# VH-VL binders against Acetyl-coenzyme A thioesterase (ACOT12), part 16

Target 1, 210 residues: Acetyl-coenzyme A thioesterase (ACOT12), of Homo sapiens (Human) (q8wyk0r340to549)
Amino acid sequence: CIHWDISKQASLSDSNVEALKKLAAKRGWEVTSTVEKIKIYTLEEHDVLSVWVEKHVGSPAHLAYRLLSDFTKRPLWDPHFVSCEVIDWVSEDDQLYHITCPILNDDKPKDLVVLVSRRKPLKDGNTYTVAVKSVILPSVPPSPQYIRSEIICAGFLIHAIDSNSCIVSYFNHMSASILPYFAGNLGGWSKSIEETAASCIQFLENPPDD
Key: E = the ipSAE of ESMFold2; O = the ipSAE of OpenDDE; V2 = 0.75 times the mean of E and O plus 0.25 times the DockQ between their complexes.

## First folded at step 12 (VH-VL)

Design d2 (from d1 with heavy chain G27Y; framework fv_socazolimab; at its last look DockQ between E and O 0.07; V2 from the best seeds 0.00; counts 0 for: pae E 15.1 > 2, unsure alone 70.7 < 75, placed apart)
Fold by ESMFold2, look of step 12:
Structure d2 (fold): chain C 210 residues (1-210), chain A 123 residues (1-123), chain B 109 residues (1-109)
Amino acid sequence: as target 1 above (210 residues)
Amino acid sequence: EVQLVESGAEVKKPGSSVKVSCKASGYTFSRYDISWVRQAPGQGLEWMGGIIPIFGTANYAQKFQGRVTITADESTSTAYMELSSLRSEDTAVYYCARDRYYDSSGYYPFDYWGQGTTVTVSS
Amino acid sequence: QSALTQPASVSGSLGQSVTISCTGTSSDVGGYKYVSWYQQHPGKAPNLMIYDVSKRPGVSNRFSGSKSGNTASLTISGLQAEDEADYYCSSYTSSDTYVFGGGTKLTVL
């Protein structure tokens, strides 16, 4: 769907970030679960399910941003990611990753090639952004080991509350290629989302050494 | 100093149950999984199941589903494994191990082990 | 839950290298890059040596891990007497479960 083109890096990076912000600003999000520090919202559009997981975290926003924008650390807390390897660092604010996921329903495991674009707050702002979308990269073609899948729009918005705490919002516009979150498995994936969110909070409040 | 200290050896009759404890120290107990692995005399390692203490939910190897219960008590930093309907082939050393440890250097499964608890089931 | 296949024993001379294999399927070894290796001396608990190609902190550079197709390998170079032990491989499965290989007894001649 979306072709990576290094000569248009800035516009592709900006469109990645703006897609996430537009998803977050949509109307019609419905609360489906509230549990200590975690709220889960869903938005159903044309048989596609989007999720918004809101977490209150006892960690400085800039630390949460650093940790969440480094996808090499994602498998440490998110069991839906097996590996996240950097393809190209591109710039301080943009990286390309190859991601692999666990096997589900005895199918081949899925993989992804994604652009991660990040933004610090403007002068007096308090919101950090980490946006993720799949891109087509000819140097990393689909392989027979994996089913090449697609993230349409996902990422984190991180809002500083004070010097030691923040609100982390995770968004994912789910496509049919990401079956664990598809509406047909609602009961099972709701529990998985709550467990993943709790793991994320623990990771952010107790980060790896250094 | 990370330590996993298991309860003492046990001798059991067939058909009974055993509950082995594993007390963790030197790290934040709720942050990492505890797994249980057994080893029959002269045989290899066999994964039985594990628990993520923060969630309180456990996963079990299919072979043990219905006979094993794994729990955790965060207030005492202790994990438990209970095996019911014991048979002579359950005679083994039972280990607890910390799982899914990570830091800036990497990700490490089963990085600390208890000393093992010998369970003998006389037939 | 298919076990991983290891040779029952291997032997090597002091100062030489040995390789221990761990063969699985495309869904455990071939599909996942994270195969772990454990050393166990008699009467002792297992000790994690290698996760994928990364050594646990404090493990000698004489130990290395590799993978090709559905086979992972542990290579021990510069064999020493204390390397005589049982060695197990393990892989993570899709349901938050693990499987171990049958173990390999390394004898240093």
Scores: ipSAE 0.007, ipTM 0.451, lowest interface PAE 15.1, mean pLDDT 81
Fold by OpenDDE, look of step 12:
Structure d2 (fold): chain C 210 residues (1-210), chain A 123 residues (1-123), chain B 109 residues (1-109)
Amino acid sequence: as target 1 above (210 residues)
Amino acid sequence: EVQLVESGAEVKKPGSSVKVSCKASGYTFSRYDISWVRQAPGQGLEWMGGIIPIFGTANYAQKFQGRVTITADESTSTAYMELSSLRSEDTAVYYCARDRYYDSSGYYPFDYWGQGTTVTVSS
Amino acid sequence: QSALTQPASVSGSLGQSVTISCTGTSSDVGGYKYVSWYQQHPGKAPNLMIYDVSKRPGVSNRFSGSKSGNTASLTISGLQAEDEADYYCSSYTSSDTYVFGGGTKLTVL
């Protein structure tokens, strides 16, 4: 986990985005599931398991970008998020969040402190990025009420297909310890991923009123 | 129709290993987890471990840690449970069971079971 | 000892109601959120009946689940002869494992 340093906020944020792009660019992704508008890929490396969830979304890419980059909205469609509060606005496109997760099996609920870095496509590009990684923030230390969890590298790549549709790809570079974050329990991990993806699609295609 | 079909009965000597298979059908194998539960004669159910086929990662009960290996082959929709260093106490019926998280109707752990595989360990 | 404690046996007459308890300990299961219930007839695999308070589709309405504190309960109303079986409770633990109760033998008189 990376220590947050305000003096290096730009470099840390950029590295967050680049890490996600590198993850997405890796070779070896294998299709593990295809259901309707959802495709799930996995990449197994030494002591690392990564997941890629591809979603076909009937919504403009810029809208999906706006909605997904606002993590305060995450609890609305992701059951693995109980709350997501902004800790600090680092910049226009970089935010620190405190995330809490539901209690799993009488254990303490998990929490996370994450840096979310979003980027619009370059002038000639068509890909939006929303990168996520855990950071150590002195102002939000671990609490006895929560189990502090970590995201190594995760986020969304959003590719415009046309003016009204896009591909939303979620990536997560996971360790064994973070898997519960996605499934909630041992059972039905794949189904849980699928359902969360479906919920995400629904959310993006039917966004709540501001 | 969802069905889990396990391999046939096994008779093993102490110290040997046994590998039981569980072939799934009637559903998308990668969408559900598989757990292994055993039951000694006249005894209760005992969870041994489970696997997430799509990820190939398995969790084990501490009691069996280091002695049990659970694997899955998505190409054949088959899960495997291998138990090594067999003892007489390992004599039991071994069940595989499907474990699904939430769907539109809710969460249902172990909603389908195999027929069970009898493993007898005797000298 | 199982992490979940069940009575070894319960009995009831035809048409009556019986309740089977499943109690967890904080040290083993804590205040478990959800408990599943399974019915097992002799020589057969277990069948999921209840998860938490939700009845599995296709299961008789005579079966219901409840919980209070660290105790989950399975209630079977209108007892029928076919209800005679072993019943197990189960829960997922904070250690990412499953545990079963010791089982309860239900005898229908």
Scores: ipSAE 0.000, ipTM 0.498, lowest interface PAE 14.3, mean pLDDT 88
ESMFold2 (binder alone), look of step 12: mean pLDDT 86; pTM 0.908

Design rd1 (from r3 with heavy chain G31D N54K S102D, light chain D33Y N58K F60D; framework fv_roconkibart; at its last look DockQ between E and O 0.08; V2 from the best seeds 0.00; counts 0 for: pae E 17.3 > 2, placed apart)
Fold by ESMFold2, look of step 12:
Structure rd1 (fold): chain C 210 residues (1-210), chain A 121 residues (1-121), chain B 112 residues (1-112)
Amino acid sequence: as target 1 above (210 residues)
Amino acid sequence: QVQLVQSGAEVKKPGASVKVSCKASGYTFTDYYMNWMRQAPGQGLEWMGWINPKSGGTTYADKFQGRVTFTLDTSISTAYMELSRLRSDDTAVYYCAREGYDSGWYYFDYWGQGTLVTVSS
Amino acid sequence: DVVMTQSPLSLPVTLGQPASISCRSSQSLVHSYGNTYLHWYLQKPGQSPQLLIYKVSKRDSGVPDRFSGSGSGTDFTLKISRVEAEDVGVYYCMQGTHWPLTFGQGTKLEIK
């Protein structure tokens, strides 16, 4: 996990975004589920499973970007997030968050400290980026209440289709510390991801007035 | 005008199950976690768990794990709590409560009127 | 489980006088950024609980400013600057920092 260093914030932010783009561009993604507006892909590399969840959303891409880049709203649609609190508004496009997760399998709940980096498309582009990666932040040390966990690389790529619709792709390079929160027993693995994705679509299409 | 309206009082025998309903109105049902608490006669409050109405994801306090089930019918904005294998010490008023707008802070801004469940032989 | 201990358990108060209720936790309720998930509820006679104070010190909408919350770490206080007849009932503190969520045993406020 990388140490947060304010003197290197631009390079850390760019690295965060580039890691997500590299994950998305990898070859070998395999479709494992297709249900209406939702496709689930997996990529197995050594001891790590990466997941790509593609969603067709009836919402403008810029609105989806605004909503998904604000992690304080994540618990409204994602049951794996108990709280998401801003630690620092680093810049217009980068924020540090502390995230807590629910108890699973009688283990202590996990927490995370993450950098969220966002990017609007370039002048002629159509893709928005919201990248998230764990960082080490000395002012927010591990707590005995939680098991400090790590997101290696995760986030959203949001592709505009037209003025009223977009494709939202969620990627997660899963570490062992986070894996249980996205999987039930073997029979529930794909179902849990599909239900979370459907909740995300509903949230983006019917956002709260805030 | 947020309102949570619960089903009426119930009398049950030990070993039976009870299912309490909580009908929500005045807000977007799927935007707010629903929590369940109980209060034995003359006693304090005990948290039982929550359900995320968007996903159906649940969390149960250890004490109730394996005996309680939270479910939803989003088409009628209703949450349900079912408690099985009832004992006499399950006699209590059961409450549903909406978690506040910024979910994950675990405060409850609106409560149902309560449902008395009496377990007697 | 985190034990939340309230004192006093019974609080008779003369109308117009101040009241103070203590809530102590068996573990620190301080979390990241110093965020503390401590909340207060009032259950009036024959009614369900209602939110008074959330996040230690924030009053819920419509709660009079005679109610205030304070504290940090393990020690928290709810104060009523001038008790009115409508304030009678049982006051509960609750913590959300540690799983499972736990309530204090309640403080019954009564008019002398």
Scores: ipSAE 0.000, ipTM 0.435, lowest interface PAE 17.3, mean pLDDT 84
Fold by OpenDDE, look of step 12:
Structure rd1 (fold): chain C 210 residues (1-210), chain A 121 residues (1-121), chain B 112 residues (1-112)
Amino acid sequence: as target 1 above (210 residues)
Amino acid sequence: QVQLVQSGAEVKKPGASVKVSCKASGYTFTDYYMNWMRQAPGQGLEWMGWINPKSGGTTYADKFQGRVTFTLDTSISTAYMELSRLRSDDTAVYYCAREGYDSGWYYFDYWGQGTLVTVSS
Amino acid sequence: DVVMTQSPLSLPVTLGQPASISCRSSQSLVHSYGNTYLHWYLQKPGQSPQLLIYKVSKRDSGVPDRFSGSGSGTDFTLKISRVEAEDVGVYYCMQGTHWPLTFGQGTKLEIK
């Protein structure tokens, strides 16, 4: 986890985006689950498990990009998010958020402070990027009520297929220790991911009013 | 009934380590966080940190980071607190306390009887 | 760190009379999500602390109704409507809103 430095906000934001691209470009992804419109890939590395969730979405890529880059809306479709509040607008495409998570198994709930960096495709590109990583922010210190969690590298790549559909790929570089949280239990990992993916698709195809 | 029973008083020299035990009974040990506090003679209370008996996860107060270690033996419902590189100002009664649960928020509802640790040359 | 300031530090009371202890925090104890984590403990002579009040005003099980807690923001009060001999000891307020957890200095209640 990196310390947030406003004087380095541009470089930190760019590195956030690049980290996600590098993760996505890794070799060795294996299909672990295939459901209609949803494919789950995993990549096992030393002490690290990364997940790639591919979703076929009947929505324009630019709309999906807009909706997914607004983390205040994430609690609407992701059960792992209770709240997500904007801490600061770093730039038009970079925001700091404070996230809280639900209580699981009578544990203290988790919270996160994350940098979200979004990028539109270049002139000849068709891929939108929403990158996420944890940062240390002095204005939002850890609290006794929460276990401060960390996202090393996560985010969305949104590929336009046509004018009304896209592929939304979610990536997360995870340690084995956080897997139980994503599933609620170790045995329900894949199912939990599938359900979240389905909810995401539904959210994107039926967006709420502003 | 809930009960926390701690190990007996300790006398240590500066630079040594001390390990205090806290045996829990009367409840499911893994369902509640265990916290540690200390109280210097004639002084107030100081929070040291907690351990989650279910996961083994620990959180230490910054003051004790790198010098204190919380561990568990879940088979006997016992928590341990080890403090190393002892100094004279570590002389205190050390308490384990169960962190009660109410709607996802915690407070200390049961305490051990305390363990006096005396650090002297 | 949040500083918890109790007053008075010494509280001599006549049996049967009421008592009041103030606890002030150096900053608001209202969490960003609306909860206030202020608790009261009693440490009787030669004993471990015991919980009296949690979350400002909730009595722990077995705590007599002569004990009550109130307050908000930075100002909190523990009241005893009729002091009994068994109420002798040191009372501590504690905040759990901000990292790290901190206690007041303690208020020593004695019988006159």
Scores: ipSAE 0.026, ipTM 0.663, lowest interface PAE 3.9, mean pLDDT 91
ESMFold2 (binder alone), look of step 12: mean pLDDT 92; pTM 0.942

Design rd2 (from r3 with heavy chain G31D S102D, light chain S32R D33F W99Y; framework fv_roconkibart; at its last look DockQ between E and O 0.02; V2 from the best seeds 0.00; counts 0 for: pae E 10.9 > 2, placed apart)
Fold by ESMFold2, look of step 12:
Structure rd2 (fold): chain C 210 residues (1-210), chain A 121 residues (1-121), chain B 112 residues (1-112)
Amino acid sequence: as target 1 above (210 residues)
Amino acid sequence: QVQLVQSGAEVKKPGASVKVSCKASGYTFTDYYMNWMRQAPGQGLEWMGWINPNSGGTTYADKFQGRVTFTLDTSISTAYMELSRLRSDDTAVYYCAREGYDSGWYYFDYWGQGTLVTVSS
Amino acid sequence: DVVMTQSPLSLPVTLGQPASISCRSSQSLVHRFGNTYLHWYLQKPGQSPQLLIYKVSNRFSGVPDRFSGSGSGTDFTLKISRVEAEDVGVYYCMQGTHYPLTFGQGTKLEIK
């Protein structure tokens, strides 16, 4: 995990985005589920599992980008998030968030401190990027209420199809500490991912006004 | 284009240590795990473990645990394998091999030329 | 440790004829995430091993289509549809599903 340093903000932001693009470009993704508008891929690398959830969404790409890059809205569609609060609006394209997650298996709930870095397409491109990575922030140290957890590399790539539709790809490079939990519940995990993806599609196609 | 070049043959006495180098070129060194294997004369292949050049993390086969150490010098794209407390049954050709990335990990797509280590009393 | 047993250990073949090599594992090679990490290598005389087939049936780049792999669970086969002179060497199966990674004993293919 990287220490946050405002004097290095640009390089940390670029590293965040580059990590997501590298993950998405890896070879060897295997299809594990195809239902309706949702396709789920996995990639196994030693003791690391990465997930790619591809969703067809009847919403303009720029709207999906705006909604998904605002993590304060994440709990509206993703039941794995209890709260997402902005710590700092670092720049137009970078924000720091504190995220809390629900209690699971009667353990202490987990929390996260993350950098969200976003990018609009280049002039000739059609891909929006929302990259997420944990950082260490001295002003928000780990607390006894939570188990401080880590996102290594996660985020969204949003590909415009036409003016009213896009493909939203979610990626998550899971830490080794998470793998035992998922290995034991793969069948239930796949259905949970499908339900979360369907909720995401619904949210993007019917966004709240605020 | 991908190339793994290993250090030259070594002759050692029992109880000594040996350090074999493996210099990588033609790819981004830190993007691929490096594995080590050995092959005793006229025998099959034996896996020794891997190192992640990005993090320095390692896994060693149980048989070598406590005797083998994998290290790196990322500034020159080089991996090292050191085997200590050598015995005569450590006589073998030692190979480094790059691990392929696409969800077929543990398949070794490019191998070094091998380094003969001879342990003789 | 998972024992990988190859058969035959010595395989004399007439040029242009098919060849088949069996590899059996002492445990299932299906990993908990669904992949089967069974790979085949060829070690030509005086050379380092080279990858032929990964994950049971996928040919590595540059490997001729006369090589094919099949199998499931614990029983796997490498086939060469028409043996060429350049196919001489020792063939190894390897499993990557369980630590430690283990190789078969090797099958020496030679032209008779």
Scores: ipSAE 0.007, ipTM 0.517, lowest interface PAE 10.9, mean pLDDT 86
Fold by OpenDDE, look of step 12:
Formats: C-alpha cells, structure tokens, sequence
Structure rd2 (fold): chain C 210 residues (1-210), chain A 121 residues (1-121), chain B 112 residues (1-112)
C-alpha cells in the first residue's frame, strides 16, 4: 500500500490510472460467466485472481462516468459498501475516500482508504476511466472497530457505444484472501458478482435525482 | 456458562519462548474474538492483540509485533499465545479475554484466570 | 497512544458511602461513526479483571445498579452509590476506540 504524499499527488494519481489500464490490457482473461447483459472474466496469476465484469448499459457513457466516479453513491447499488465519505478533494478528478463495509459472518467490518482517479477520454477517444487504489493516510489511521482492507488495483473503464449506451467494465486485482468477502462463501462468488453487476446497471440506467 | 481456563504458571530463562493456552467453553468458540493482555506484578493492564477464531486473523500491538504469535486449535476451542525472546520485563500474568459483542466491539466480558510467566536468569 | 489518566489512584471509602472515579483520555474517544468505546473493569484482590461498565454507561450482566458510568469525549466517571465490602479492588478504565487499546493506571478502592 502506498503512502499518500500530497507533494506527489499528481504522480500517484496518474499511476493509479495507468495501473488500471495495464490490468485491463493483460492477456489471458477467461470467460467465467455470461448472462444477458453481464460477462465475467477471470485471470489467474501467481497468488492473484483478477476479475473483469463487463456490463452493457443503456445510458450515455458520460453519465455513467459521472455516477461511478462519485463513490458517495456507491452504497446505493453495491451491497459491499455501507458508506463512502470524501476525505479530501485532491483535485477536480482525484478524491480520497473512506469506505466502510458490512459485517460478514459476525466478523469486524472492513474499512478502506482509497484514492479515486477519474479521467475523461482523450481527443477522439471513447473511453472513460475511474481508477481506485488504497493509500495510507495518516489522518485516517486504522481503528479497532474495523479491519483495514486494501484495494491493489480496481476501477471502471467506460466505453461509449453510441450516444445512449456504453459498456462498463469493472476490474479488480484481488488476492485470494478477499474472495470470500465478495460472496459470503466461495461457492457464491459468481452469483454475488452477477447480482452486484445487475444492481450497477439498474443504478446507471435509472439514476437517482441530484 | 462462559469459562476461559488457562494453562499453568511458567518459569523461563531469558531468550526462551513461552506458550500459554486458553481453553474456552460455554459458548461457540469461533463466534468471538479472543484478546490477550498482560499485567506485570503490581502494575496495570497491557493489551497485546486479538485473534479471530473463525478466520484465524490476528492483530498485534506494535510493541509485540514480531515476537508474539496467536494460534488456535478450534477442535478443542483453545487459543494459544506464544511469546519469544523473553526478557525479565516480560514477567507478568497473562490473560486471555473474550471480546464481547453488543452493537460494538472491544469490551472484554469474560477473562481467563491468568497465567503467571516468570522470566529469570 | 491514547493515555488514560485515572483519579484518584487511591480511594479509601467508608462502607455505605458513595465513591467516584474519574478517567480522562488524552484524545476524544468518540469514534468516527459516533460510538464511544470506554469501559470499566474491577479487579478484586487475587482475581482476574471483570467487566463492570461497557460503552460509557451500560452495566454488564450481574453488575449491581449501585454502579453507574457517565461521561463523553475525553472525560468519564464511574460512580458507586453505596460502597460495599465486595467492591474492594482496583478499578480500570479502558478505551477501545483507538489502537492500541489502553488502560488507565487503576484506582485502588479500600475500606476505611
């Protein structure tokens, strides 16, 4: 986990974005599940399992980008998040969040401190980026009430198809230790991902009022 | 009724290791965090860390990091605390304590009887 | 580390009289999400600590109503309305809001 340094905020933020792009560009993704609007890919590497969830969304890419980059709204559609509070606005496109997760199996709930870095497409591009990674922030130290968790590399790539639809791809570079949290158990992993993806699609296609 | 029974007193030399056991009964062992504290003679209480008997997850106080190890034998509802590289100032009564849960954490509702560990040359 | 400071450290009390113990923390014990993890323990002579009060003011099961806890932020109090002989021992406050968990020095209650 990277220690947050305000003097290096630009480089850290750019690194966040690039890490996600690199993850997405990896070869070896295998289809794990396919449903109507959702496709799940997995990539197994040494001691690491990465997941790629592709969603077909009937919403403009720029809207999806706006909604997904605001992590304060994530609890509205992702059951793995109880709260997401802004800690600091690093820049217009970079924010620090404190995230809390629900209690699983009477364990202590998890929390995270993450940097969210969003980028609009380059000239003539059609891909939006929302990158996420954990950072160490002295102002938000670990507390006894929570188990501090870490996101190594995660985020969204949003590809515009047309003016009213896009593909939202979620990526997460996960260790084997965090897989049970997503499913409650290993056997329910795929189902849990599908349900979350469906909820995400619904949220994006029916956004709440501002 | 909830009961925590610890192993007997230990006498160790400096540099040695000690392993204290804590057998739980009267409740589901895997449902509650187990914490460890110690109390030097005539002194107050010092928190050492916790273990989750369900997942095996641990958290150690920085003071003991790298020198203390919490382990489990869930088949007999027993938690263990091993302290290595013992020093004279490790002489203390060591306690296991169940972490209670009531819309919160980190109160210790039941304690073991304590295990005296004496470190002397 | 959060320093827990108790006062007094020695508390001689006449049977039947009230007693009060103060516990002050070096920083607020209010967690980010509102809970305050301040607890009180009694260690009777030759025994293990036992829980009296949890989360500032909640009596643990079996604890007489003579015991009460109060306070907020950094200032907390344990009160005994009428001290009995069985109340003799060392009282500890403990904070569970911040790592590492820390205890007060202890207050030794004795009968005059």
Amino acid sequence: as target 1 above (210 residues)
Amino acid sequence: QVQLVQSGAEVKKPGASVKVSCKASGYTFTDYYMNWMRQAPGQGLEWMGWINPNSGGTTYADKFQGRVTFTLDTSISTAYMELSRLRSDDTAVYYCAREGYDSGWYYFDYWGQGTLVTVSS
Amino acid sequence: DVVMTQSPLSLPVTLGQPASISCRSSQSLVHRFGNTYLHWYLQKPGQSPQLLIYKVSNRFSGVPDRFSGSGSGTDFTLKISRVEAEDVGVYYCMQGTHYPLTFGQGTKLEIK
Scores: ipSAE 0.032, ipTM 0.677, lowest interface PAE 2.9, mean pLDDT 91
ESMFold2 (binder alone), look of step 12: mean pLDDT 92; pTM 0.944

